# Designs tried in a protein design chat: VHH binders against Band 4.1-like protein 4 (epb41l4a). Part 15

Target 1, 289 residues: Band 4.1-like protein 4 (epb41l4a), of Danio rerio (Zebrafish) (Brachydanio rerio) (o57457r11to299)
Amino acid sequence: FYCEVLLLDESKLILTTQQQGIKKSTRGSVVLDYVFSHVNLAETEYFGVRYCDRSHQTFWLDPSKTLAEHKDLIATGPPYTLYFGVKFYAEDPGKLKEEITRYQFFLQVKQDVLQGRLPCAFNISAQLAALAIQSELGDYDPYKHTAGYVSEYRFVPDQKEDLEDSIEQIHKTLLGQVPAEAENNYLAIAKTLEMYGVDLHPVFGEKQAEYFLGLTPVGVVVYKNKTQVGKYFWPRITKVYFKETQFELRVLGRDCNETSFFFDAASKTACKNLWKCCVEHHTFFRMPE

## First folded at step 3 (VHH)

Design c06 (framework vhh_8h63_2)
Fold by ESMFold2-Fast, scan of step 3:
Structure c06 (fold): chain B 289 residues (1-289), chain A 121 residues (1-121)
Amino acid sequence: as target 1 above (289 residues)
Amino acid sequence: ELQLVESGGGLVQAGGSLTVSCAASGFTFSSYAMGWSRQAPGKERELVAGISRGGYTYYADTVKGRFTISRDNAKNTLYLQMNSLKPEDTAMYYCATDEGTYTVHDEYDYWGQGTQVTVSG
């Protein structure tokens, strides 16, 4: 068995039968333990590894099941590619206990901004990118950081010169911020953005109208045409059910009456994945510690 | 593959007590609502008790105050403690879950092999 785990710092952790003893009968929890040990992570509950099937649908590795039981992963053939990441986003990552946990959140959120999953306005993008540069390069130094140094780095999907100029100007103002401080300031800004920690799933409503269901730390948010059209807190959600491609969300109103909302996923596999992610989010964000 | 294995059934005298257990495997037990259904000869199956992921419990009117459902997520085990048993409680008891169900009030799609409880008068 040959497995490549892509980490958030863009390095790869290679797990093999020869070196780690992993095989098809190995449980997902064993793979996760190797990853957590390698990245030196103790606050593990926020994290997982995901994989893509041949249709590019993303799934989280189930710690209780064997690798062989992940049929969509096995179908991709060796080598098997896994992606380490934040599965459940803390509402306030600055309150996470360990610096290494906050660092991994910083790397994940930086990737979310880069890949367009966390949209942010020009001025916020520039501030976040400048904090990331400060973390990576330290204080601005005109003898070290020659014209165009920001262009070496990518922070947003469509990065242009005007953003790079703004990043450089802000970087010059961050004198004295140590890496951990810059990373914490990055997370303090990012956590306030609407799409922070939102796990989006495309679904269809009546007459094939396109919606997205966003699984968040507080509940399920329904989006249509990039506009929020519904928000249901986890304590008010009384049923999450799927059958075939149909997903049902039942919500208890303030009048104590239940209302059912129905959506169609593109496939049975996508529907089951949405349901599983929804149940897991409800479980995680409903258990106070 | 999802598997539910019931145990603990047997013959008990009216007024007695019995605990049945269900060992679950092949799914993330802590994420599913679980229940106990029963079926007596010649009758439809009925949901007797349910327990949500968060510990909210449901009981059929026929067993309220006599039966207690509980779960041990660390052991992937579901329990039904039955007190003050009546001859009318005689049935095959099935551990139940539904791959798509998250609440204790819904019909369940998956059942184990069952464990027989017989209450003598």
Scores: ipSAE 0.000, ipTM 0.173, lowest interface PAE 14.3, mean pLDDT 85

Design c07 (framework vhh_8h63_2)
Fold by ESMFold2-Fast, scan of step 3:
Structure c07 (fold): chain B 289 residues (1-289), chain A 123 residues (1-123)
Amino acid sequence: as target 1 above (289 residues)
Amino acid sequence: ELQLVESGGGLVQAGGSLTVSCAASGFTFSWYAMGWSRQAPGKERELVAGITSGGSTYYADTVKGRFTISRDNAKNTLYLQMNSLKPEDTAMYYCAADTEGVYEVSGREYDYWGQGTQVTVSG
């Protein structure tokens, strides 16, 4: 068994039968334990590893199932590629107990911005990127950071010169911020953005209208044409069910009556994955303390 | 646990202006619809202004054109700018959040209110 885990700092963790004893019969929890140990992470409950099937559908590795039971993963290799990441986003990552946990959240959120999963207005993008530069390079130094130094870095999917100029100007104002401070300030801004921590799943509603269901720390949010058209808080969701490609969300309304909402996923596999992710989010964000 | 703390109330002369603020904590502020309600002695509570997570605003006819609701998501703060104040605007002003989100494009209900801040208009 030959497994490559891509980490958020863009390094790779190689897990093999020869080095770690990883086999098809190994449970997902064992793989996760190796990753958590390597990253030096104690607050593990927020994190997981993903894999992508041949149809580019993304799944979380199930800790309770063997690698062989992840048939879509087995079909892709060897070698098998896994992606380490944040599975459940803390509403306030600044309150996470350990600096290493906050650092991993910083890396994840930075990747989310870069890959377009967390859209930012121009001014917010510039501020976030400047904080990321401050974390990476430290204080602006005109002798080290020559004209065009920002262009060596990517922060958004369609990065243009005007954004790079703005990033440089903001970086010059951040004198004295140590990396951990810049990273905490990055998370403090990013957590306020609408798409922060939103796990988007494409679905169809009535008359094949296209929607996205967003699984979030507060509930399920329904999007149509990038506009929020509905929101169901976790305490109001009484049932999550699927059958074939149909996903059912049952919600207790303000009138204390239950209403069922139905959506169609593109495939049975996508529908089951949506259901599983929704149940896991409901459990995680409904737990009291 | 959601916490809303209003401030900025006070005594102001008729025709004057005042801004009240609401500091929110314990939730992802930018995601919630927020509003301002008021209650004068012996009167029912009246919703005077609302703002959605996306920034769309609503105003009661009694305050439309005089009051402006706004939000600062970076500071987790809701504002109500009150201009051309009248003695009948005298009330306790309450910050509100829509914490009972359900699938509905139109209409909404505000179900959580803060402690309030007193606004008194003399003259």
Scores: ipSAE 0.006, ipTM 0.292, lowest interface PAE 11.0, mean pLDDT 85

Design d01 (framework vhh_7w1s_2)
Fold by ESMFold2-Fast, scan of step 3:
Structure d01 (fold): chain B 289 residues (1-289), chain A 120 residues (1-120)
Amino acid sequence: as target 1 above (289 residues)
Amino acid sequence: QLQLVESGGGLVQAGGSMRLSCAASGFTFSYAMGWHRQAPGKQRELVAKITSGSTAYDDSVKGRFTISRDNTKNTVYLQMNSLKVEDTAVYYCAAEEGSYEVTSGAYDYWGQGTQVTVSS
């Protein structure tokens, strides 16, 4: 077995049968343990590794199952590519106990902004990017940071010159922020953005209308044309069910009556994945008593 | 189709322990698995349930019984400790595809049942 785990700092961890004894019979938890040990992470519950099937559908590696039981993964290789990342986003990452955990969240959120999963307005994009540069390069220094230095970095999908100019101006004002401080300030801003920590799944409603279900730290959010049209908090969700391509969400209303909402996924595989992700989010974000 | 086969039942003294096993085929993260029991003259009740993300227990068994699963062996276990005479019942393994409902008793697949008798 030969797999490459792409890490959030863009480095790669190679796991093989020869070096680590990884086989098709190896449980996902063993692979995860190697990754967590390598990145020196103790607060592991927020993180996982994901893989893509041949249809670009993304799945999280199940720690309780063998690699062989991940049929969609086995179909893609060898070699097998895994992606380390944040699976459950802390609602307030500033409350995370260890600096290494906050650093990994910072890297993940920075990637989310870069790849367009976390859209933000021009002024917020500039502030976030300037904090990222402050973390990486330290204080602005005109003798080290020559004209156009920001252009060497990418922070958003369609990065333009006007954004780079704004980033430079903001970086000049961040004198004295140490890396951990800049990273914490980055997360403090990012956590307020609407799409922060939202796991989006495409679905269809009545008359094949296109929607997205967003799995979030607080509940399930329904989007249509990038606009929020529904929100169901985890404590009010009493049942999630699927059959073939149909997904059912049962919610307890303010009047203590249950209402069922139905959506169709594009395939049985996509529907099962949505259901599994929904169950896992509900379990992780359950309100303590 | 999913098949459930229970084992591990029998006679045990009060205060003793027993482990029930349920071997399943086609067992995946899409199945919620549970142990139910039916005592003489009573309705069948949910004892313990396990989903991909959580476990749930009836108040009468909390702290004494533990449900676990081994997906590589397609097996669900019920470890029963500090057994009481009132735990005497036929124990059934059950599975429900595509459901996440901790209080639900509606299951798609049922095992044959295994007798557990706790003597005083």
Scores: ipSAE 0.013, ipTM 0.310, lowest interface PAE 8.1, mean pLDDT 85

Design d02 (framework vhh_7w1s_2)
Fold by ESMFold2-Fast, scan of step 3:
Structure d02 (fold): chain B 289 residues (1-289), chain A 121 residues (1-121)
Amino acid sequence: as target 1 above (289 residues)
Amino acid sequence: QLQLVESGGGLVQAGGSMRLSCAASGFTFSYAMGWHRQAPGKQRELVAKITSGDTAYDDSVKGRFTISRDNTKNTVYLQMNSLKVEDTAVYYCAAGDEGTYTIHPSEYDYWGQGTQVTVSS
């Protein structure tokens, strides 16, 4: 078994049968323990390891199942590629206890912006990127940061010269911010964005109308054509059910009456994955902190 | 598909402790599980339940019994402390369908065979 775990700092952790004893019979929890130990992470509850099937659908590695039981993972390799990341986003990552935890959140959110999962308006993109540069390079120094230095870094999917100029201008104003402060300021801005911490799942409603269900720190958000059309807070969700490709949410309204909402997923596998992610979010975000 | 197997029952003296186990097979994890009991001449009653976010107990066992889950073994436990003669019953493990997750009490589709617990004076 040959497994490459891609970390948020862009390094790789290689786990093999010969070096770690990883086999198809190894449980996901063993793989997770190696990753958490390697990155020196104690607040592990926010994090997981995911993989993609051949259709680019993502799944979280189940700690209680063997690697062989992850059929979609086994079909992709060897080598088997896993991605370390934030599974449950803290509403306020600035309140996380350990600096290393906040640093991992910073790396994850920076990746979310880069890959378009967290869309940002031009001005916000420039400010976030300048804070990221401040964290990486420190204070602007005209002798070290020569013309075009921002172009060596990528922060958004469609990075153009006008954004790079704006980033440089903002970086010059951040004089005196130490790396941890710049990272905390990055997270303070990012947490206010609409799509921060949103796990999107495509579904169909009546007449095969296309929707996305967003699993968030506060509840389930229903999107149609990038417009929010429903919000159901975790404490109001009384039942989550799936059968075949049908997914059901039961929600307690302000009038104390329960209403069921039904959606269809594209496949049985997608439906079960949506259900599992939804149950795990409900469990995580209703627990006291 | 889902099968529940109870273990850990038997004879114990009043004031003693006992742990019941319920191993679920057929899927990795159940999000709607509980323990029920039935004494001779009485109706089956809920003892304890566990959902993904909460636990709940019948008033007669509150403070004495603890329900817990081990996700690595796909097993639910009932730790019974300070046992009374009145706790004598057949204890049943119950679970919802694979796709069922609910905060409502006792919505279960699957039942184990039961395990006898006898508390002597």
Scores: ipSAE 0.368, ipTM 0.734, lowest interface PAE 1.4, mean pLDDT 87

Design d03 (framework vhh_7w1s_2)
Fold by ESMFold2-Fast, scan of step 3:
Order: structure tokens, then sequence, then C-alpha cells
Structure d03 (fold): chain B 289 residues (1-289), chain A 120 residues (1-120)
């Protein structure tokens, strides 16, 4: 067995039968333990490892199942590509106990902004990118940071010169912020954004209307045409069900009456994945942080 | 069909430790599992949950109790440390399942309960 785990710092961890004893019968938890040990994480509960099927749909490695039981993963390799990342986003990452945990959150959120999963307005994008540059390069120094130095870095999907100019101007004002401080300030801004920590799943409602269900630190959010149209807090979600492609949420209303909401996923596999992610989020976020 | 059987309860002194076990028979890998407790004259309350490796704890036990799972044995554990007299209760193992199979709805399962008594 030959696995390549892509880490958030863009480095790669290679796990093999020869070096680690990884086999098809190895459980996901063993693979996760190697990754956590390698990145020096103690607060492991927020993190997981993802893989993509041939349709580019992403799934989390199940710690309780063997690698062989991840049929969509087995179909893609060898070699098998896995992606380390934040699975459950802390509502306030500044309250995470260890600096290494906050650093991994910083890397994940920075990737989320770069890849368009966490959209932000121009001014916020410039501020976040300047903080990321401050953490990477330190204080602005005209002798080290010559014209065009920001262009060597990518922070958003479609980065233009006007954004780069704004980033440079802001970087010049951040004198004295040490890397950990800049990273904490990055997270303090990012956590306030609408799509922070939102795990989006495409679904269909009545008459095949297109929606997204967002699994978040506070609950399930229903989006239609990029607009929030529903929100169900974790403590009020009593059960989650699925059958074939149909997904069901049971929610306790103010009158203590239970109401069911139904959505259709594009496939049985997508529906099972949505259900699994929802159950895991419900378990993780049911108790107050 | 899923059956849950608890074990490991009994008498323990305050400040001591105890481990509860819940053996499940049937399909367990698709279930979220947890521990609930009920003290005499009080409502049953959630203590800890585990689902595919993620865990959650009630504030009253956070830092003292640890939930874990051995998938090879289909068993979930509750390790209880620094026990207090107020932890005295009947502890119930529970499983949640949000799937439908054929014409049968899969619903919540409960064990019979195991008594934990913490003496001063």
Amino acid sequence: as target 1 above (289 residues)
Amino acid sequence: QLQLVESGGGLVQAGGSMRLSCAASGRTFSYAMGWHRQAPGKQRELVAKISYGSTAYDDSVKGRFTISRDNTKNTVYLQMNSLKVEDTAVYYCAAEEGTYEGDTVTYDYWGQGTQVTVSS
C-alpha cells in the first residue's frame, strides 16, 4: 500500500507497507495517528484526512473502517492521495489551547480563502493576505521586499494587481507583529465571515430546486442562490436520517413539536456522505464550546 | 437487530476511577454511540458521545470522563476519573442510527443500564 498525504504546508507525508506496515486491512485511525504524530498535534479532534473519488467528490477517512472498506479510495490508486485538513472548525480558534493547533487552523483557513471556499470582500481579502505575508516574511523591509514581492504569493482565486498593491500598503503598517500574533489576527477576522467553517453539500428541494446544506459550528444552514434561507441549530436537531438519495432532518420547534425537512442528494453515495458528515458535526457541536 | 449490554458498574470511593463497557451486537460502524445517566428522581441526561472518531462531553464531566471505542470488539467504553458523589446514577449505553433499510425504520437503541455508586 502506498499513500501520499498532502499536508496544509504543502509538504507530503508518505505512508507505505514497507515503512509503516500500512495495508488494506489497516483502520483509518492508524493512518490518522501517523499524520497527527508527524505534524505534532495533540488537539487532534478537529482534524481528519480526506480523499477524492473519480468524480472529484471528497470524503473523510473513517477512523473506524479499514482502508479496503473505503471502496471509492481503493478505486483511485495506487498511489492513494489523501489530504490532511480541518474537519470541524472551532467557532473561536483563538481559544484553542496550543499554538500548533492554531497554526494548522491558520493554514487551513488561508487555503479556504485561496480556493474560494471562504469568499471575502476586497478590503477583507487585502487585510487577510497582508497578515499572512506578515507571518511569512516578518516586518516590511524595503531592502528585502523589493517591487513585486507580493506577486510571488497567491491568496485568492483571481488575484489582481490592485489587490497586490493594497496588500503591500497594509503590510507596511503591520510593524512589530510576530508570526503567531499575525496568524491569530488572521483567524480573528476570518471567523467572522459568513462561510467560515461551512461544509457545503449540494441538494435538491421541492420541484428539483437547487440548494446547498451547510454544516457549520452552530448548525445546519440552508442556502439558495447564495442566500441563507434556513438555519437549524445543533441542539434543536433531534435526528438525521437518509434512505437512498433522500436526506431527512428532524428539528424541534419552539412549541416542542418535531418537524421533518427533506432534501434529495444527487446520488446514494453523496447522500450517505452528507448523512455521515451531519451526524459527525451534530456529535461534535452538540455540546457548547 | 442491535442489542447493547453494559458492564463495569459498582461501588467506588470519591476520587476513584471506574471504566464502563458497552458491548454491541449487530451493525455498529454506522452508529453514533453514547453514554447517558439517570440519578434517582432526576431526568436522564447525556454524558458523552462518540461518532466515527469525534467526541462530545457534558460540561459536568469534561476533563474527568473519556469515551472510546474498540471497533474490533464492537465495544464502547466510558473511563471515569476523579469520581464525585454526584456522579452516582444508573448509566445507560445508547446508539443512534439515522438510516432506513427496506421498509423498516432504524431508531435509537438503549441498554438495560448499569449502577454506579460513588461513596464519600
Scores: ipSAE 0.000, ipTM 0.249, lowest interface PAE 12.8, mean pLDDT 84

Design d04 (framework vhh_7w1s_2)
Fold by ESMFold2-Fast, scan of step 3:
Structure d04 (fold): chain B 289 residues (1-289), chain A 122 residues (1-122)
Amino acid sequence: as target 1 above (289 residues)
Amino acid sequence: QLQLVESGGGLVQAGGSMRLSCAASGFTFDYAMGWHRQAPGKQRELVAKITRGSTAYDDSVKGRFTISRDNTKNTVYLQMNSLKVEDTAVYYCAATEGTYEVGDTTVEYDYWGQGTQVTVSS
């Protein structure tokens, strides 16, 4: 067995049968333990390892199942590519206990912005990127940071020169911030953005209308055409159910009456994955009423 | 296909204890698991259920029976204490994908074990 685990700092961790004894019968928890040990994480509950099937759907490696039981992973063939990342986003990552945990959140959120999962307005993008530059390069130094130094870095999907100029101007104002401070400031801004920590799943409503269900730290958010059209807080969700491709959420209103909301996923596999992710989010973010 | 195999049944005296085990051929964490029983001439009834978020028990066994699971071993247990003659039945392990609940709700089960006989003598 040959696994490449892509880490958030863009390095790779190679796990093999010869070196780690990993086999098809190895449980996901063993793979996760190697990754957590390698990145020096104690607060592991926020993190996981995911993989992609041939249709670009992502699945989290299940700690309790063997690698052989991950049929979609096995179908990708050797080598197997895994991706380390934040599975459950803390509402306030600046309050996480360990600096290494906050650092991994910083790297994850930075990747989210870069890959367009966390959209942000021009001025917020510039501020975030300048803080990332500050954490990486330290204080602006005109002798080290010559014209065009920002263009060596990527922070957003469609990075233009206007943004790079703004990043440089803001970087010049951040004198004296040490890396951990810049990273904490990055997370303090990012946590306020609408799509922060949102795990999006494509679904269909009535008449095959396209929606996305967003699994978030506070609840399930329903999006249509990039606009929020529904929001159900975790403490109000009493049941999550799927059958074949049909997904159901049962939500308790303030009048103590339950309402069911129905959606269809593209496949049974996608529906089961949505259900599993939703149950895991509810369990993690469960709060007493 | 998920396969369920029950064990731990047998003869026990009233007031005694017994633990039933249900071993699944696959991972049980994503499944709602339940213990059902059927006595001669009676309809099959749900005794206890476990999901990620909750456990629930039939009124006749509340305080006496405890359902638990070990996801590493793909096994669900039913610990039965203070057994009564009326608890005599064939006990069935059942599972279904796709149900998660916080409170007591009705669950339909898709997978069933072969059953294990529990006989409580006076």
Scores: ipSAE 0.164, ipTM 0.553, lowest interface PAE 3.5, mean pLDDT 88

Design d05 (framework vhh_7w1s_2)
Fold by ESMFold2-Fast, scan of step 3:
Structure d05 (fold): chain B 289 residues (1-289), chain A 119 residues (1-119)
Amino acid sequence: as target 1 above (289 residues)
Amino acid sequence: QLQLVESGGGLVQAGGSMRLSCAASGFRFSYAMGWHRQAPGKQRELVAKITSGYTAYDDSVKGRFTISRDNTKNTVYLQMNSLKVEDTAVYYCAAPDEGTYEVSGYDYWGQGTQVTVSS
């Protein structure tokens, strides 16, 4: 067995039968333990390891199942590619206990911005990128950071020169911020953005209208054409059900009557994955500690 | 149809330990399973839940109780340590129907097993 775990700092952790004894019979929890140990992470409950099937659908590695039981993963390799990341986003990552946990959140959120999962207006993008540069390069130094130094870095999907100029001007104002401070300031801004910590799943509603269901720390948000059209808080969700490709969300209204909302996923596999992610988010964010 | 059978209850002195077992028969799938309890004169309450490798506990038992499962035996366990007189209750194993998840509702319930903690 040969697998590569892509970490949030873009390095790889290689796990093999020869070096770690990883086999098809190895449980997901063993793989997760190697990753957590490697990154020195103690606040592990927020994190997981993902994989992609042949159709690019992403799944979280189940700690209780063997690697062989992840049939969609086994179909992709060898070699097998796994992705370390934040599974449940803390509403206020600045309150996380350990600096290493906040650093991993910083790396994840920075990746979310870069890959377009966390859209930002121009001025917010510039501020976030400048804080990321401050964390990476330290204080602006005209002798080290010559014209065009920002162009070596990518922070958004469609990065243009006007954004890079703005980033440079903001970087010049951040003198004296140590890396951890810049990273905490990055998270403080990012947590206020609408798409922060939103796990999006494409679905179809009535008349095959396209929607996305967003699983969030506070509940399920329904999006149509990038616009929020519904929001259901976890305490008001009384039932989550799936059968084949149909997903049902039952919500308690202010009149104490239940209303069911139905959506169709593109496949049975996508529907089951949506259901599983929804149940896990509800369990993580609603159940008292 | 899923059927649940609890075992392992009985009498125990305060400070003692006890392990409850819940054997499931019928279709096994990835879903949330929980342990509930009902003390005399009180409402039934969720004590512990296990879902896709994540566990949750009521504040009154956190740090003392541990929920786990053995997928090969289709069995869920509740390990109870440092038992208190207040833990005296009938304990119920519960599971949702296939593809179903409800906050505090479950479709399948065991008959319950009595746990009595003496002072």
Scores: ipSAE 0.020, ipTM 0.452, lowest interface PAE 5.8, mean pLDDT 86

Design e01 (framework vhh_ozoralizumab_d1)
Fold by ESMFold2-Fast, scan of step 3:
Structure e01 (fold): chain B 289 residues (1-289), chain A 123 residues (1-123)
Amino acid sequence: as target 1 above (289 residues)
Amino acid sequence: EVQLVESGGGLVQPGGSLRLSCAASGFTFSDYWMYWVRQAPGKGLEWVSEINSGGSSTKYPDSVKGRFTISRDNAKNTLYLQMNSLRPEDTAVYYCAREEGTYEVTSGAFDYRGQGTLVTVSS
């Protein structure tokens, strides 16, 4: 068995039968334990590893199931590629107990911005990128940071010169911020963005109208044409069910009446994945007894 | 159609024991991982045990580890949960579940539509 785990700092952790004893019968929890140990992470509950099937749908590795039971993963390799990342986003990552946990959140959110999963306006993009540069390079130094130094770094999918100029100007104002401070300031801004911590799933409503269901720390958000059209808080969701490709949310209104919302996923596997992610978010973000 | 029928619940005193059974039909039972989950009054679903298709691997959360034992008889298409040293907090409706099965999830103290078997631990 040959697994490559891509980490958030862009390094790889290689797990094999020969070195770690990883087999098809090995549970996901064993793989996760190796990853958590490697990155020195104790606050593990926010994190997981995901994989992509041949249709580019992403799935989280189930810690309770064997690698062989992840049929979509087994179909892709060997080698088997896994991606370490934040599975459940803390509403306020600045309150996480350990610096290493906040650092991993910083790396994840930075990747989310770079890959377009966390869209942000021009001015916010410039501020975030400048904080990322401050954390990596320290204070602006005209002898070290020569013309075009920002161009060596990528922060957004379509990075242009006007954004790079703005990043440089802001970097010059951040004098004295140490790396951990810059990273905390990055997270303090990013957590306020609408798509922060939103796990998006494409679905269809009536007459095959396209929607996205966003699983968030506060509830399920329904998007149409990049606009929020519905929001259902976790405590008001009384049922999450699927059958074949049909997904059902039952929500309790303020009048104590239940309303059912139905959506269709593109496939049975996508629908089951949506249901599983929804159940896991509901469980994670509910206040325990 | 897949059917899972739980039985064996009842009223038992703290420290007592019960054995739950789940009769499976409509699928090849020996091909699937099986689970026991429970829902206490006013709480969500809680996983309490799992077993692989052959019965050689089992796992438990700390809340029941050492007290509960999951087992299966593939010849009889039956899943079991042996519960020892029962505590008042074990009071719940117990459900068996298949790895690829579908079931309702609720956020509150409302019984979802399903069978289950009630276990009450009280004097």
Scores: ipSAE 0.000, ipTM 0.158, lowest interface PAE 11.7, mean pLDDT 84

Design e02 (framework vhh_ozoralizumab_d1)
Fold by ESMFold2-Fast, scan of step 3:
Structure e02 (fold): chain B 289 residues (1-289), chain A 125 residues (1-125)
Amino acid sequence: as target 1 above (289 residues)
Amino acid sequence: EVQLVESGGGLVQPGGSLRLSCAASGFTFSSYYMYWVRQAPGKGLEWVSEISSGGSYTKYPDSVKGRFTISRDNAKNTLYLQMNSLRPEDTAVYYCAKDEGSYEVGDTTYYFDYRGQGTLVTVSS
């Protein structure tokens, strides 16, 4: 068995039968333990490894199941590719206890911005990128950072020269911020963005209208045409069900009556994944501490 | 931190009555459905009562319907269970429970994520 775990710093952790004894019968928890040990994480509860099927749908590796039981994963290899990442986003990552945990969050959020999962307005993108540059390169130095130095780095999906010029100007103002400070400032800005920590799942409503269900630290958010059209806080969600491709949220109203909201996923597999992610988010964020 | 502290259990004769209380803290009590569940020695958990967040809706299994009454005082963050016409088979540890959402996949159901330490009710002569 040949498994590549892509880490948030873009390095790869190679797990094989010959070196780690990884087999199809190995449980997900064993793989996770190797990853957590390798990156020196103690606050492991926020993290997982995920894999993609051929439709680019992501699934989290189940610690209790064998690798062979992850049929969508087995269909993609060899080699089998896993992606280490933040599974549950802390609402305030500045409150995380260890610097290594905050650093991994920084790397994850930076990737989210780069890949368009966390959309940012021009000015916010420039501020975040400048903080990332400060973390990587330190203080602006005109002898080391010659014209065009920002172009070596990618921070957004469609990075243009105007943004790079803005990044350079902001970098010049960040004198004296050490890497950990710049990273903490990055997270302090990013946590305020609408899509920070939102796990999006495509679904269909009435008349096959397209929606996205966003799983967040505070509840389930319903989006239509990039606009928020519903928000159901975890304490008001009383039941989550799925059957075939139909997903049901049961929500308690102020009048103490339950109302059911129904959505259809594209497939039975996608529906089960949505349900599992929803249950896991509800479980994680139900405990205030 | 979510805390549920039950009280009011004790020894009572068959046909007697007992009132259980549950003091809740660490969450917005008035926003949650609350439950009473029990576990007899050597047996599994049995659901015995359900109440909506505002108290307007209650539900009971046939085994206790007409004998038990669930109620709540949201101002005091307290849940109650009034038990009348008690029988030896009602002997159990009674738990106050909070449901953060029931999850059902076919026949698989998850309930009562939070439970307190329990209060023992013994119905014996």
Scores: ipSAE 0.000, ipTM 0.128, lowest interface PAE 11.4, mean pLDDT 84

